# Designs tried in a protein design chat: VH-VL binders against Putative ATP-dependent RNA helicase TDRD12 (TDRD12). Part 10

Target 1, 87 residues: Putative ATP-dependent RNA helicase TDRD12 (TDRD12), of Bombyx mori (Silk moth) (q1xg89r1618to1704)
Amino acid sequence: LSKPKICWSQNKNTVKLKILIAGIEDYKLKIEDRAVAFSANHCDVEYGFKLELYGVVDVNKSRHSNKGQYVLVTMTKLMCRNWLALT
Below, E stands for the ipSAE of ESMFold2; O stands for the ipSAE of OpenDDE; V2 stands for 0.75 times the mean of E and O plus 0.25 times the DockQ between their complexes.

## First folded at step 7 (VH-VL; framework fv_namilumab)

Design D1 (from C2 with heavy chain S102D; at its last fold request DockQ between E and O 0.96; V2 from the best seeds 0.86)
Fold by ESMFold2-Fast, scan of step 8:
Structure D1 (fold): chain C 87 residues (1-87), chain A 121 residues (1-121), chain B 107 residues (1-107)
Amino acid sequence: as target 1 above (87 residues)
Amino acid sequence: QVQLVQSGAEVKKPGASVKVSCKAFGYTFTGYYMHWVRQAPGQGLEWVGWINPNSGYTKYAQKFQGRVTMTRDTSISTAYMELSRLRSDDTAVYYCARWDEDWDFGAFDIWGQGTMVTVSS
Amino acid sequence: DIQMTQSPSSVSASVGDRVTIACRASQDISSYLNWYQQRPGKAPQLLIYAASSLQSGVPSRFSGSGSGTDFTLTINSLQPEDFATYYCQQYDSFPYTFGGGTKLEIK
């Protein structure tokens, strides 16, 4: 299971995660209160990870989409504060 | 200074292929994805596909899959779009456009002048 | 694919008028929407990105608003050079898609 490159950013209200796999067509992504899990097969390589998040997110206000160059995960924080790290 | 310059107009017969070039000036060619967008006479804009000039990786709109090929030559900062098995309804102006992105917000900030491709018998 | 619908398809206006153009997405695209202007015989030019951010060098009479599925481009006090076709474009999800365009014509 290969872990794709990821990068993240935040403000007081949201955490955004980029999963840097270009050209992916299908993937599985699950957002939980304190975790995000990703899996996909691309160019005969199996990618995936599960991150235990630093803080709690509101699953119902969180979303993800395929931007073509990467997959973007936007997670709404349950408490408005800065995270010291993604995990 | 920063610009995209495309090759000249083409007139083709049905069944032929056309290859349009797009040369980049004034920026790092490999730092930005290059997209191709077409516009039939009197119609709207239709996205065709993109290429990562660094890796050469491409992705095409499903309706053009199998007929379009996008390539690039990094030594001359030029992107190419080749469309095969041309039909009359492929008559359009074809644009190359640079995708500029600040983290997750992006836009087509620079466009080529367009290349008119006319397909007629 | 995400479908983008613009209304109206054409609008007639006079110099000095305030004009609004609407764009609707078939699903939530957050604020991942851009507006482009295309003058006759020219390539499109970026006006607004991220739904409401004015591109550098674009006159302040242009503004964008909206989020989710409903978006608006507004032109305050039309100038002669503004008679053109305007397109919205979503980039929430690949493939990126454009609206059908709104042609702004002299009344």
Scores: ipSAE 0.700, ipTM 0.901, lowest interface PAE 1.3, mean pLDDT 91
Fold by OpenDDE, fold request of step 11:
Order: structure tokens, then sequence, then C-alpha cells
Structure D1 (fold): chain C 87 residues (1-87), chain A 121 residues (1-121), chain B 107 residues (1-107)
């Protein structure tokens, strides 16, 4: 599996991930309390990753969507504080 | 001054092809996705597709798959949209538009003046 | 695809009036919504981005509000140059889609 480029940003309440696969169509993404897993096939390349998150997120308040140029994962933090790192 | 300047109006027959150009001024052409949006007379706006001017990678609306081709010439900061097998319902003003994005929030902040493409028998 | 529904499709108003235009998304699009103004015979121009952020150079009489599925564009103290067609646009989910537009006409 190839790991796609990932960018992330945060505020006290939210962590956002940009999975930079431009033009992606189908993908699988699972958000767990302390992990996020992703898999996709794009242009004959198999992409995938599973990240252990620095903090705990509220799965029910988290979402993801295909923005066309990338997949955006928006995760709501359980604890309202900045993370020192993504993982 | 940042602006997009498009080629002139086109009149085509059904079955023909049209190629519209969009030249960028005042900014780094390869730094922004270029989108194309069309508007039929008296109608709303319809997204056609985008091109990454840096890589040349494109993504088209499903409606236009197999019929539209977007390209660019970075040496002259120009994007192109070619639509083939034209039909009457392709008659519209075609706009190029720059997508400016600040992390996850973006918008079409610069638009070309539009190119009227008329398809008629 | 996400459907964007604007209401009303047309509205008549006078200079100085307060005008509100609604935009509804078929699903939750968070704040990934932009507003554009299109004057007759001209290209669209960006007014509001991220649902409520005023684009540089746009008069303060324009404002955007809302999140999720319901959004509103408000024009306070309508000016003559504001008579145009307004469009909302979502980019939460590919592909990008526009509302049907709201034509603001002189009463």
Amino acid sequence: as target 1 above (87 residues)
Amino acid sequence: QVQLVQSGAEVKKPGASVKVSCKAFGYTFTGYYMHWVRQAPGQGLEWVGWINPNSGYTKYAQKFQGRVTMTRDTSISTAYMELSRLRSDDTAVYYCARWDEDWDFGAFDIWGQGTMVTVSS
Amino acid sequence: DIQMTQSPSSVSASVGDRVTIACRASQDISSYLNWYQQRPGKAPQLLIYAASSLQSGVPSRFSGSGSGTDFTLTINSLQPEDFATYYCQQYDSFPYTFGGGTKLEIK
C-alpha cells in the first residue's frame, strides 16, 4: 500500500485531515475513538493508512467528505485542547 | 492586477468541437486549480470540471466525461477547455474561474469574462 | 450530488430595502458555501465565502449566515448596483453544485 500525503490542522475542538488524492472517487474511511483508517484505489495505485491519533475523538460528531481535490476528515476532539502532534 | 482573459465567441454546428482559452494574468498560474463553469442562456451555473495547472491532472463532471478535455500551457499561463460532439444544449457562456483555497475553505475569486459558444444547425 | 435550492427564484425590491435570500442544501454541507453576484451580461463575482466571510472589496451591506443545510444572504440598504442575480455554491461534496439563482429586480 502507498501512503497518501496527509496534511492536518486543528483548533481546540477539531482536527482536520486532508488526504491529498486529487480526483479520488471511491474510498473507505473509518473513524474510531483514537484512530482513523483509510483505503482507496486511484489510478491503479492502492492507497492506505491507519493512524493512531494523539487524542480521543467523538466518532458521532466526526465526518468526512470528498472535496474532489482531496478527502477531508473532520474530527471532533473529546478533550478541548490542542494536540502536540497528530499521532 | 489579477485577471482571467478568455477567447472570443464561437459558433459551431452540431457534432463539431470547440476549444476555449483562458489566459491568467497577475498571479502564479500553476498555484491554483482552474475550473470551468458554464451557463446556458437564462439559466444557472453548471460546473464542468477542473485542471491542476501544475500537474495537468483533470477531473470532469460525469455529464461531460468522454466529451470534454481540459489542458494547459504553463509557458503562457493559459488553460484550455475543448468540448467535442457538440449539441444544441451545449449552447452557453463558458467561464474559467480560479479556485482560491485557504486550507479547507475556498471560492472562485477570479472569473474570466466568459466565452459564448453557440451550437446551431 | 448535493442539490442547492434557492428561494425565492426572484424578488422585487426598492433602493434602501433590506433583502434576504435563502439557500438550502439537500444535506449537511457545514460552512462550505459561497455566494456570488452576477450582474446582467457579466461574469459572477464572489461576495461571501465560508458561509459568512465577506470577500475583500465587497460592501459591508452584504452578509452571509447559516451552516448545515440552511443559509442566508442579506443585503442591507439595497443600492442600485445590487440589482442582479445571486447564486449560492457548495463544495462540501464533489461535484461542486450551484443554486438555481435568485434574481433581484427593481420594484
Scores: ipSAE 0.915, ipTM 0.965, lowest interface PAE 0.5, mean pLDDT 97
Fold by ESMFold2, fold request of step 11:
Structure D1 (fold): chain C 87 residues (1-87), chain A 121 residues (1-121), chain B 107 residues (1-107)
Amino acid sequence: as target 1 above (87 residues)
Amino acid sequence: QVQLVQSGAEVKKPGASVKVSCKAFGYTFTGYYMHWVRQAPGQGLEWVGWINPNSGYTKYAQKFQGRVTMTRDTSISTAYMELSRLRSDDTAVYYCARWDEDWDFGAFDIWGQGTMVTVSS
Amino acid sequence: DIQMTQSPSSVSASVGDRVTIACRASQDISSYLNWYQQRPGKAPQLLIYAASSLQSGVPSRFSGSGSGTDFTLTINSLQPEDFATYYCQQYDSFPYTFGGGTKLEIK
């Protein structure tokens, strides 16, 4: 499976993850308490990864969308503090 | 200084094709996605598609699939949109627009002056 | 696709008036909303990005607010150059979509 490029940012309440695949039409994304998993088949390349997160997120207040140039995952932290790393 | 300059107005018959150009000035052409947006007379704005000028990769709105082709020539900092099998309801002003994005916030910050394409018998 | 609904479709107002224009998204778009101004016969121009941030060179009489599904553009103390059509645009979810526009006319 090819691993797409990712980048991320945070504030005390939120972690944002960009999955840098432009023009994707279909993808699967699962957010769990402390994990996020992604898979997609795009232009005959099969992508996938699973990340074990540094902290715990509130799944019900987390979202994702296809912003065109990338998929954006916005995760609400359960505890309002900065993480030292994404994972 | 930063600007997009488009080719002149076109009059076409149904069934023909049109190719509109958009030349970029004052910025790194390959550093920003170029989009095309159209506006029928008296109507709102409609997104047509985008091109990554660096790679040439494109994506089109579903209603234009199979009829639109977006290309570019990086040596002259110019993007192109070609629309084929023209119909009277393709009559519109066609704009190129630069998408400028800072991490997750973006906007069409620079627009071309527009190219009127009139399709009539 | 995300439907963007602007209201009203047109407004008649006088110089000096305060005008409020609404934009509603068919689903939560967070703050991924822009406002554009289009003067008659001209290309659109970026006015507000990220729902509430003024583009460089835009007068402070313009302000944007909202998040989620409901957004507002406010123009305080209308000037003659403000008579134009205003469009909202979402970019939370591809494809990007525009509102139908609000035409601001001289009373």
Scores: ipSAE 0.731, ipTM 0.915, lowest interface PAE 1.1, mean pLDDT 93
ESMFold2, look of step 7: ipSAE 0.685; ipTM 0.912
ESMFold2 (binder alone), look of step 7: mean pLDDT 94; pTM 0.959
OpenDDE, look of step 7: ipSAE 0.876; ipTM 0.954
ESMFold2, fold request of step 11: ipSAE 0.725, 0.664; ipTM 0.915, 0.909
ESMFold2 (binder alone), fold request of step 11: mean pLDDT 94, 94, 94; pTM 0.959, 0.960, 0.959
OpenDDE, fold request of step 11: ipSAE 0.886, 0.892; ipTM 0.959, 0.960

Design D2 (from C2 with light chain S30D; at its last look DockQ between E and O 0.83; V2 from the best seeds 0.76)
Fold by OpenDDE, look of step 7:
Structure D2 (fold): chain C 87 residues (1-87), chain A 121 residues (1-121), chain B 107 residues (1-107)
Amino acid sequence: as target 1 above (87 residues)
Amino acid sequence: QVQLVQSGAEVKKPGASVKVSCKAFGYTFTGYYMHWVRQAPGQGLEWVGWINPNSGYTKYAQKFQGRVTMTRDTSISTAYMELSRLRSDDTAVYYCARWDESWDFGAFDIWGQGTMVTVSS
Amino acid sequence: DIQMTQSPSSVSASVGDRVTIACRASQDIDSYLNWYQQRPGKAPQLLIYAASSLQSGVPSRFSGSGSGTDFTLTINSLQPEDFATYYCQQYDSFPYTFGGGTKLEIK
């Protein structure tokens, strides 16, 4: 599997990921309490990753969507503090 | 000033092709995705596709796949949209629009003046 | 695709009036909604981004509100140059889609 380029940003309450696969159509994404998993096929390339998150997130308050130019993952932190790292 | 300037109006026959240009001024052309949106007379806005001017990668609406081609010439900061096998329902004003995006927002903040394409026998 | 429904499709008002335009999404789009103004014979112009943020240069009489599925554009004191067609646009999910538009006409 190829690991796509990932960018991330955060504030006190939220962590956001950009999975940079422009033009992607179908993908699988699973947000867990302390992990996020992704898989997709794009232009005959298999992409995938599973990240163990630095902190715990509220799965029910988290979401993801295909923005066309990337997939945006928005995760709500259980603890309202900045993470030292994504993983 | 930041602006997009499009080529002039076109009149085509059914089955022909049309190529519209969009020249960018006042900003880094390769730094923003360029979208194309069309509007039939008296109708709403319809998304056609986008191009990444940096890589040249494109994504088209399913409706236009196989019939639209978007390209760019970075040396002159110009995007192109070519639509082939024209039919009467392709008659519309075609706009190029810059997509400005950050973590918290995305919007078409700059629009070309539009190019009227008329398809008639 | 996400469907955007604007209401009303047309509204008549007078200068000085308060006007509210509604936009409804077929699913939750959070705050990923923009509003555009299109004057007759002109290209659309960005008014509001991220549901409620006023674009630079846009008069303060324009405001946007809402989140989830229901959004509103409000013009507090209508001016002559405000008579135009207004469109909402979602960017929560690809492909981006526009509302059908609301034409604001002089009463």
Scores: ipSAE 0.819, ipTM 0.942, lowest interface PAE 0.5, mean pLDDT 96
Fold by ESMFold2, look of step 7:
Structure D2 (fold): chain C 87 residues (1-87), chain A 121 residues (1-121), chain B 107 residues (1-107)
Amino acid sequence: as target 1 above (87 residues)
Amino acid sequence: QVQLVQSGAEVKKPGASVKVSCKAFGYTFTGYYMHWVRQAPGQGLEWVGWINPNSGYTKYAQKFQGRVTMTRDTSISTAYMELSRLRSDDTAVYYCARWDESWDFGAFDIWGQGTMVTVSS
Amino acid sequence: DIQMTQSPSSVSASVGDRVTIACRASQDIDSYLNWYQQRPGKAPQLLIYAASSLQSGVPSRFSGSGSGTDFTLTINSLQPEDFATYYCQQYDSFPYTFGGGTKLEIK
């Protein structure tokens, strides 16, 4: 599986993850308490990864969408504190 | 000064093609996606498509698939939109607009002046 | 595609009035919403980005609010130059879509 380029940012309440695949038409994304998994087939390349997160997120308040230039994953932190790293 | 300057108005017959240009000034042309948005007389705004000027990669609204081609020439900081097999309902002002974003927030912060394309028999 | 519904489609008001314009998304778009002003015969201009952030050079009488599905543009103390058409635009989910517009006319 090819691993897409990713980048991330945070504030005290939220972690945001960009999955840098432009023009994607379909993908699968699963958010768990301390993990995020992604997979997609795009332009005949199979992409995928699983990340084990530094902190715990509230799955029910987390979301994702295709923003055109990338897929954005927005995860609500369970505890309002800055993480030292994504993983 | 940052601006987008478009080519002049066009009058076309049904079945013809039109190519609109959009020249960028005062910013790094390849650093921002360029979009095209059209507006029929007295109507709202309709997204047509985008081009990444750095790579040339494009994506079009489904309505325009097979009729629109977006290109660019980075040496003269110019984007182009060509629409073929014109119909009377393609009569509209066609805008180019720069998509400016800060991480996950973005907007069309600069618009060209618009190019009126009139399709009539 | 996300449908953006603006209301009202037109409004008649006087200089000095307060006007509110509503924009509703067909699904949750977080705060990924912009407002544009289009004066007659001119290109649209960005007013508000990120639902509530004022673009540089835009007068403070303009403000935006909302998140999720319901958004509002407010114009306090209308000026003659504010008579224009206003569009909301979502960018939460591709393809980006615009509201149908709200035309603000002089009474």
Scores: ipSAE 0.649, ipTM 0.904, lowest interface PAE 1.6, mean pLDDT 93
ESMFold2 (binder alone), look of step 7: mean pLDDT 94; pTM 0.957

Design D3 (from C2 with heavy chain W99Y; at its last look DockQ between E and O 0.94; V2 from the best seeds 0.00; counts 0 for: pae E 2.5 > 2)
Fold by OpenDDE, look of step 7:
Structure D3 (fold): chain C 87 residues (1-87), chain A 121 residues (1-121), chain B 107 residues (1-107)
Amino acid sequence: as target 1 above (87 residues)
Amino acid sequence: QVQLVQSGAEVKKPGASVKVSCKAFGYTFTGYYMHWVRQAPGQGLEWVGWINPNSGYTKYAQKFQGRVTMTRDTSISTAYMELSRLRSDDTAVYYCARYDESWDFGAFDIWGQGTMVTVSS
Amino acid sequence: DIQMTQSPSSVSASVGDRVTIACRASQDISSYLNWYQQRPGKAPQLLIYAASSLQSGVPSRFSGSGSGTDFTLTINSLQPEDFATYYCQQYDSFPYTFGGGTKLEIK
């Protein structure tokens, strides 16, 4: 299982992830209170990861979408403060 | 200045192939995805595909898979779109467009002038 | 795919008028919506990005609003060069899709 390259950014209210798999079609992504899991097959390579998040997120206010060049995950923080790290 | 300059108009017969070029000026060619969008006469905009000029990786609309090939020559900052097995409904203006993106930003901010491709018997 | 529906498909107006163009997405696209202007015989040009941000060099008479599924492009005090076709485009989900366009014609 290969781990895709991940970039992240944040503000006081949200954490955003870019899962850098260009051209991806199908994927599975699960956002939990303190974790995010991802899996996909692309060009005969199996990708996946499960990250334990630094803070708690509101699953119901979080979303993800395929941007074509990457998958964007936008998570809403439960606590409005900057995280010292993603995990 | 930043601009995209496309090759000239083409007239082709059904079944033939056409290759349109798009040369980039004023920016780092490999730093931005290059998209292709076409527009039939009097119609809207239809996405064809994109190429990552850095890697050469491509993604095509399902409608054109197996019939379109996008390539690039980084030495001359030029992208190419080749469409084969042409038919009359391929008649359109074909645009190359630079796609600029950031975290929540994504837009076709620079467009070529367009290349008219006419397919007629 | 996400369908983008523009209304009206065409509108007639006069110089100096205020014009609004609507764009509706088939699903929630947050603020991932752009507006383009296409003058006759020319390539599209970016006007608004992220639903409401004005592209550099675009006159302030253009503005965008909305989020979720409903968006609006507003042109205050139409100028002669504003008579063109306008397109909305979502970039929430791949593939990126365009609205059918709204042709703004001179009355």
Scores: ipSAE 0.875, ipTM 0.949, lowest interface PAE 0.5, mean pLDDT 96
Fold by ESMFold2, look of step 7:
Order: sequence, then C-alpha cells, then structure tokens
Structure D3 (fold): chain C 87 residues (1-87), chain A 121 residues (1-121), chain B 107 residues (1-107)
Amino acid sequence: as target 1 above (87 residues)
Amino acid sequence: QVQLVQSGAEVKKPGASVKVSCKAFGYTFTGYYMHWVRQAPGQGLEWVGWINPNSGYTKYAQKFQGRVTMTRDTSISTAYMELSRLRSDDTAVYYCARYDESWDFGAFDIWGQGTMVTVSS
Amino acid sequence: DIQMTQSPSSVSASVGDRVTIACRASQDISSYLNWYQQRPGKAPQLLIYAASSLQSGVPSRFSGSGSGTDFTLTINSLQPEDFATYYCQQYDSFPYTFGGGTKLEIK
C-alpha cells in the first residue's frame, strides 16, 4: 500500500503529525499509547502506515481531523518533555 | 502588494455556462490552495471547491459535482472556475480566496474582489 | 459537515458600545475558528484566527475567545467603520463551513 508523506512538530505538551494526503473523504486512524496507525482509500489508491512513537501519549487527550489539505493528528504527551525524534 | 484580481461581472441565461478568472499577484501562486466561495444576494458564504495550483487536483462541494470545473494556468498565475447548466439560484458573487495554513493556522487570508454572476430568465 | 450557528442574526448598536457576537459549532472544533468581517459591497477579510489571535493590521478593539463549541467575537468600542456582517468559520474538519453571519448596524 502507498505511504503518504508525513511531517511532524512538537512542543513540551504535544506532538502534531500531518498526514499529507489532500481531499480524502474518509480515513481510519488508531492512536495507542506508543503507536499511531493510519489508513485511507483515495482516488482508488490504498494508503497506510504504522509508526512506533518515541514516547508515550495520552490516548484520551489525543485527537485527529481532516484539515482538507492533510489530516492533522494532535497527540498529548504523557510526560511534558521534548522528544528527540518522532519514532 | 499581495492581491487576487477577478474577471468582471457576467449576466447569463439559465442553461448557460460562466467562467470566472482569478489572477494572483505578489506571491508564489503554486504555494497555496485556491478556494472558491460564493454568496447569493443577502445570503451567507458557501464553499464551492478548491484547486491545488501546483498539481491541478481539485475537490468540489457535493452540490456542485458535475457542474463545476476548476482549472489554472501557472504561467500567468491565474485560477478559473467554470459553472455549467446555470440556474437562477446560481446568481451570486463568486470569490476566489487564498487558503494559508500551518500547524495551528488555517484561514482565507486573501480574497479576490468578487465576480457577480446574474442568471436571469 | 460541521454546522456553525451564529447569534444574533442582527444587532443595532451605537458608536462606543461594546458588542458581542456568538458562534456555536455542532461538534468540538478545539480552537480552529476564524472570524471574518464583510463590509457592504466588499470581500470578506480575516479578523481573528485560531479563535483568539488578532490578524495583523486589525484594530485591538476586536477580540475573540472560546474553545470547543462556543466562541465569541467582541468589539469593545464600536466605530462607524465596523458596520458590516461578521462570519465565523471553522477549519477543524473539512469541508470548511461558515456561520450564517451577524449583521451589525450602527444606530
């Protein structure tokens, strides 16, 4: 399956992930305490990935939404410290 | 400096088509999605669709599927919206708007002056 | 789609008054809410982004607040040029949707 481009950003409280696939209507996203998984079908192409995260996130305080040009995933860190990397 | 300049007003009969242009000045045209938003007289704002000027890919609101076509010419930094099979309820001002976004920001930060399209029977 | 509801639909006020305009989202949109001003015969212009951040060049008498589903635009000292219609717009989830507008009339 195709892997969409991703990029990420953080502060001490949050990690944000952009999944750069524009114009999707539906997608599946699963956030676990150390992992995030994505899948979508768009223009007859199946996209997906799974990432093992550097740190632990609070699943109940994490959210995601379709921003039009990308899907934004906002994950709340369990420990309020900067990560050295996404994974 | 940064601006969007649209084509002039149009008067059309039901069943006709209209093509509105939107020329970008003062910024990298391919660096931002271009959206089209319309406003019927005395009414609110209604999203029509977007085009990625870099790729040419488009997304339209469901109600316009099959009637709207958005295109662009990157050599003259111009976006186009064509609406076909016009009806009287398509009478509206049609705006192009640049969508700017970042991690915490997303907004229509630059708007064209609007193009009045009047459909009269 | 996320439905955006504005109230009131119209308001009359005097120069110098404080005016508040409410916007409610049909679901939690965090702080992903913009406010636009549209003067008669003109295109909309961005006033406030991210619920509370003032766009460059916008007078400080404008302010925004709220998070989640309930948002407010406030004009603290109304000026004659503030006669306009104000729209909220969410950018949490595509498609981006606008409120129905609030027309501000200076009496």
Scores: ipSAE 0.464, ipTM 0.866, lowest interface PAE 2.5, mean pLDDT 92
ESMFold2 (binder alone), look of step 7: mean pLDDT 93; pTM 0.943

Design S1 (from C2 with heavy chain Y57S W103S, light chain Y32S F94S; at its last look DockQ between E and O 0.06; V2 from the best seeds 0.00; counts 0 for: pae E 12.6 > 2, placed apart)
Fold by OpenDDE, look of step 7:
Structure S1 (fold): chain C 87 residues (1-87), chain A 121 residues (1-121), chain B 107 residues (1-107)
Amino acid sequence: as target 1 above (87 residues)
Amino acid sequence: QVQLVQSGAEVKKPGASVKVSCKAFGYTFTGYYMHWVRQAPGQGLEWVGWINPNSGSTKYAQKFQGRVTMTRDTSISTAYMELSRLRSDDTAVYYCARWDESSDFGAFDIWGQGTMVTVSS
Amino acid sequence: DIQMTQSPSSVSASVGDRVTIACRASQDISSSLNWYQQRPGKAPQLLIYAASSLQSGVPSRFSGSGSGTDFTLTINSLQPEDFATYYCQQYDSSPYTFGGGTKLEIK
C-alpha cells in the first residue's frame, strides 16, 4: 500500500486531517478512539494507512468528507489541549 | 503582482476543438490548484474542472467528462483547458481561477481576464 | 451536488442604500461560502470568504453573515461602483457550485 500525503492542523478542541488524494471518488475511513484508518484505490494505486493518534478523540463527534481535492477528517478531542504531534 | 493572463478570443465551428491557455504570474504556479469556470452570455457561473499543477491530476464536472482536458506546463507556469466536440451551447467566456486554500478555507482569489469562445456554424 | 439559491435574482437600489442578498445552500455547508462581485464585462472578484471574512482590499461596507444553509451579503451605503452582479459559492465539497447570481441595478 502507498501512504498518501497527509497534512494536519489543530486547535484545543479539534484535529483536522487532509488526506491529499485529488479526485478520489471512493474511500474507506474509520475513526476510532485513538486511531484513524484509511484506504482507497485511485488511478490503480492502492492507498492506505492507520495512524495511532497522539490523543483520544470522540468518535461520535468526529466526521469526514470528500472535498474533491482532499478528504477532510475532523476529529473532536476528548481533552481540550494541543497535541505535541499527530501521532 | 499576482495575475492570470489568458489567451485571446476564439471562434470555432461545431465539432471543432478549442484550447485556452492561462499563464500565471507573481506566484508559485504549482502551489495552487487551477480551476476553470465558464459563463455563457447573460448567464451565471459554471464550474468546469480543476487541475493540480504540481501533479497534473484533474477533476472535471460530469457534464464535461470525455470532452474536456486540462493540462499544464510548469516550465512556463501555464494551464490549458481544451474542450472538444464543441457545440453552440459551449459559447461562453472561460475563466481560469486560482484556488487559494488557507487552513480550512478557500476561495478563487485570482481570476484570469476570461477568454470568449464562440461556437457557431 | 450542492445547489446554491440566491434571492433576489435582481434588485434595484440607489446610491447610499443598504442592500442585502440572500444565498441558500441545499445542505449544511457550515461556513464554507464565498461571495464574488462581477462588474459588466469583467471577471468575478472575491469579496467575502468563509461566510464572513472580508477579502483584503474590499471596502468595509461589504459584509457577510450566516452559517449552515442560509447566508447573507450586505452592502451598506451603496456606491456607484457597487452596481454589479453578485454570486455566492460553496466550497464545502466539490464541485464548488455557484448561486445563480443577483444583479444589483440602479433604481
Scores: ipSAE 0.012, ipTM 0.701, lowest interface PAE 9.3, mean pLDDT 93
Fold by ESMFold2, look of step 7:
Structure S1 (fold): chain C 87 residues (1-87), chain A 121 residues (1-121), chain B 107 residues (1-107)
Amino acid sequence: as target 1 above (87 residues)
Amino acid sequence: QVQLVQSGAEVKKPGASVKVSCKAFGYTFTGYYMHWVRQAPGQGLEWVGWINPNSGSTKYAQKFQGRVTMTRDTSISTAYMELSRLRSDDTAVYYCARWDESSDFGAFDIWGQGTMVTVSS
Amino acid sequence: DIQMTQSPSSVSASVGDRVTIACRASQDISSSLNWYQQRPGKAPQLLIYAASSLQSGVPSRFSGSGSGTDFTLTINSLQPEDFATYYCQQYDSSPYTFGGGTKLEIK
């Protein structure tokens, strides 16, 4: 599988992940308490990854959407503190 | 049964380098960040940095940037910290410590026994 | 960097006493605070995590409280084995920083 470039940022309450793949028409994203998994088909190329997260997120308060130029994943932290790293 | 075992004491001259090892037993080595903390004689605890043993990614306290290198060998469940251009004020006990976040509340739950590094003329 | 200030720097107490040790953060760290015990010549050991949660195997005479900037470690009914230095440690932001320590002397 091809792995798209990602960027991320945080504050004490949230982690935002940008999956830098433009123009995808469909994708699958699964948020688990300590993981996020992505897959998509784009121009006959299979993309995917799974990240084990540094901390735990509240799955029910986490969201994702396609912004055209990227997929934005907004994850609410279970514990309101800064992470050392994304993973 | 879970434990961290560090290499033995070192005596070094100023300007030399030292490499301390920390071997993990009884748990999945790549599942937890490994941190290094030092303590000068009669002084408090000072954070040096961490390594993610799964990826090899590191972060160092600014004070040590450019002088410290943290590595690991996952085949023998061992983390390493190398400190270069040693000075007399680097004399300290160096600890490895496992950072546990399995409950989503981080802490240093397992510590190595410490490695005394003495820098003397 | 977040500065952690412990007080007192040392305390002398008798077996059976209640002892409190204070730790103050230079900024709001929520409950991201741990307490460690270090006996002479030994590595630190975790006592309290998340400000108030007791680590497995730690006697119930130890307790932690506080949130934000002001935190307290309490030892109820002090025992001879509690002779040690106690450190608070914040993990709200890197670098993780420790308090200067509080040496507990028992008679």
Scores: ipSAE 0.000, ipTM 0.657, lowest interface PAE 12.6, mean pLDDT 89
ESMFold2 (binder alone), look of step 7: mean pLDDT 93; pTM 0.939

## First folded at step 8 (VH-VL; framework fv_namilumab)

Design H18W (from D1 with heavy chain Y33W)
Fold by ESMFold2-Fast, scan of step 8:
Structure H18W (fold): chain C 87 residues (1-87), chain A 121 residues (1-121), chain B 107 residues (1-107)
Amino acid sequence: as target 1 above (87 residues)
Amino acid sequence: QVQLVQSGAEVKKPGASVKVSCKAFGYTFTGYWMHWVRQAPGQGLEWVGWINPNSGYTKYAQKFQGRVTMTRDTSISTAYMELSRLRSDDTAVYYCARWDEDWDFGAFDIWGQGTMVTVSS
Amino acid sequence: DIQMTQSPSSVSASVGDRVTIACRASQDISSYLNWYQQRPGKAPQLLIYAASSLQSGVPSRFSGSGSGTDFTLTINSLQPEDFATYYCQQYDSFPYTFGGGTKLEIK
């Protein structure tokens, strides 16, 4: 199980996570109130992770999409404040 | 000045292939993703695919998968799009365009002048 | 693929008019939408990025609004050079897709 490179950014209302795998066609991503889990098979390599989040997110207002060069996860914070870390 | 300069018009027979070039001036070629967009006469814009000039990684729209190949030559700051097994409905102006992205927001901020590819019997 | 629908397909207007062009996405694209202007025989030019951000050098009479599925490009006080075709483009998800275009014609 390989762990992809990730980077993240935030503002008061959202946390954005980039999953740096270029060219994936299909992936699975589950956003929970305090966790996010990712899995994908790309070029015969299995990628995945599960992150326990620093704060609580609103699952119903969170989203993800495939930007081609990366997968972007946008998570809406339940409490408007800065996180000291992603996890 | 920052600009993209494309190769000249091409006339091809059905079944042939065409290779269009796009040369970058005035910026770091490897710092920006290059996309290709086409436009059939009197029609709208259709996204074809893109290349990362730094890594060489490519991704194509599914309808062109197997017929299009995008490459680049970093020594001359030039991107290429080759389309094979040409059909009459491939007749279009083909544009290269630079993708400028600030973290997750991006846009095609610089476009080539376009290359007319005509496929006729 | 995400379908982008523009309305109207054409609009006739006079210099000084306010023109509104709509763009609808088949699914939520947040604010990942750009607007481009294309004059006849020319390449497209960027007008608005991220749904509402004006590109440097673009006149302030152009503005964009909307999020999610419904977006609007507004030209306040139309000028002669604004007669062109306008395209919206989503980049929320691969593959990137364009609207069918709105042709702005002189009355």
Scores: ipSAE 0.665, ipTM 0.884, lowest interface PAE 1.3, mean pLDDT 91

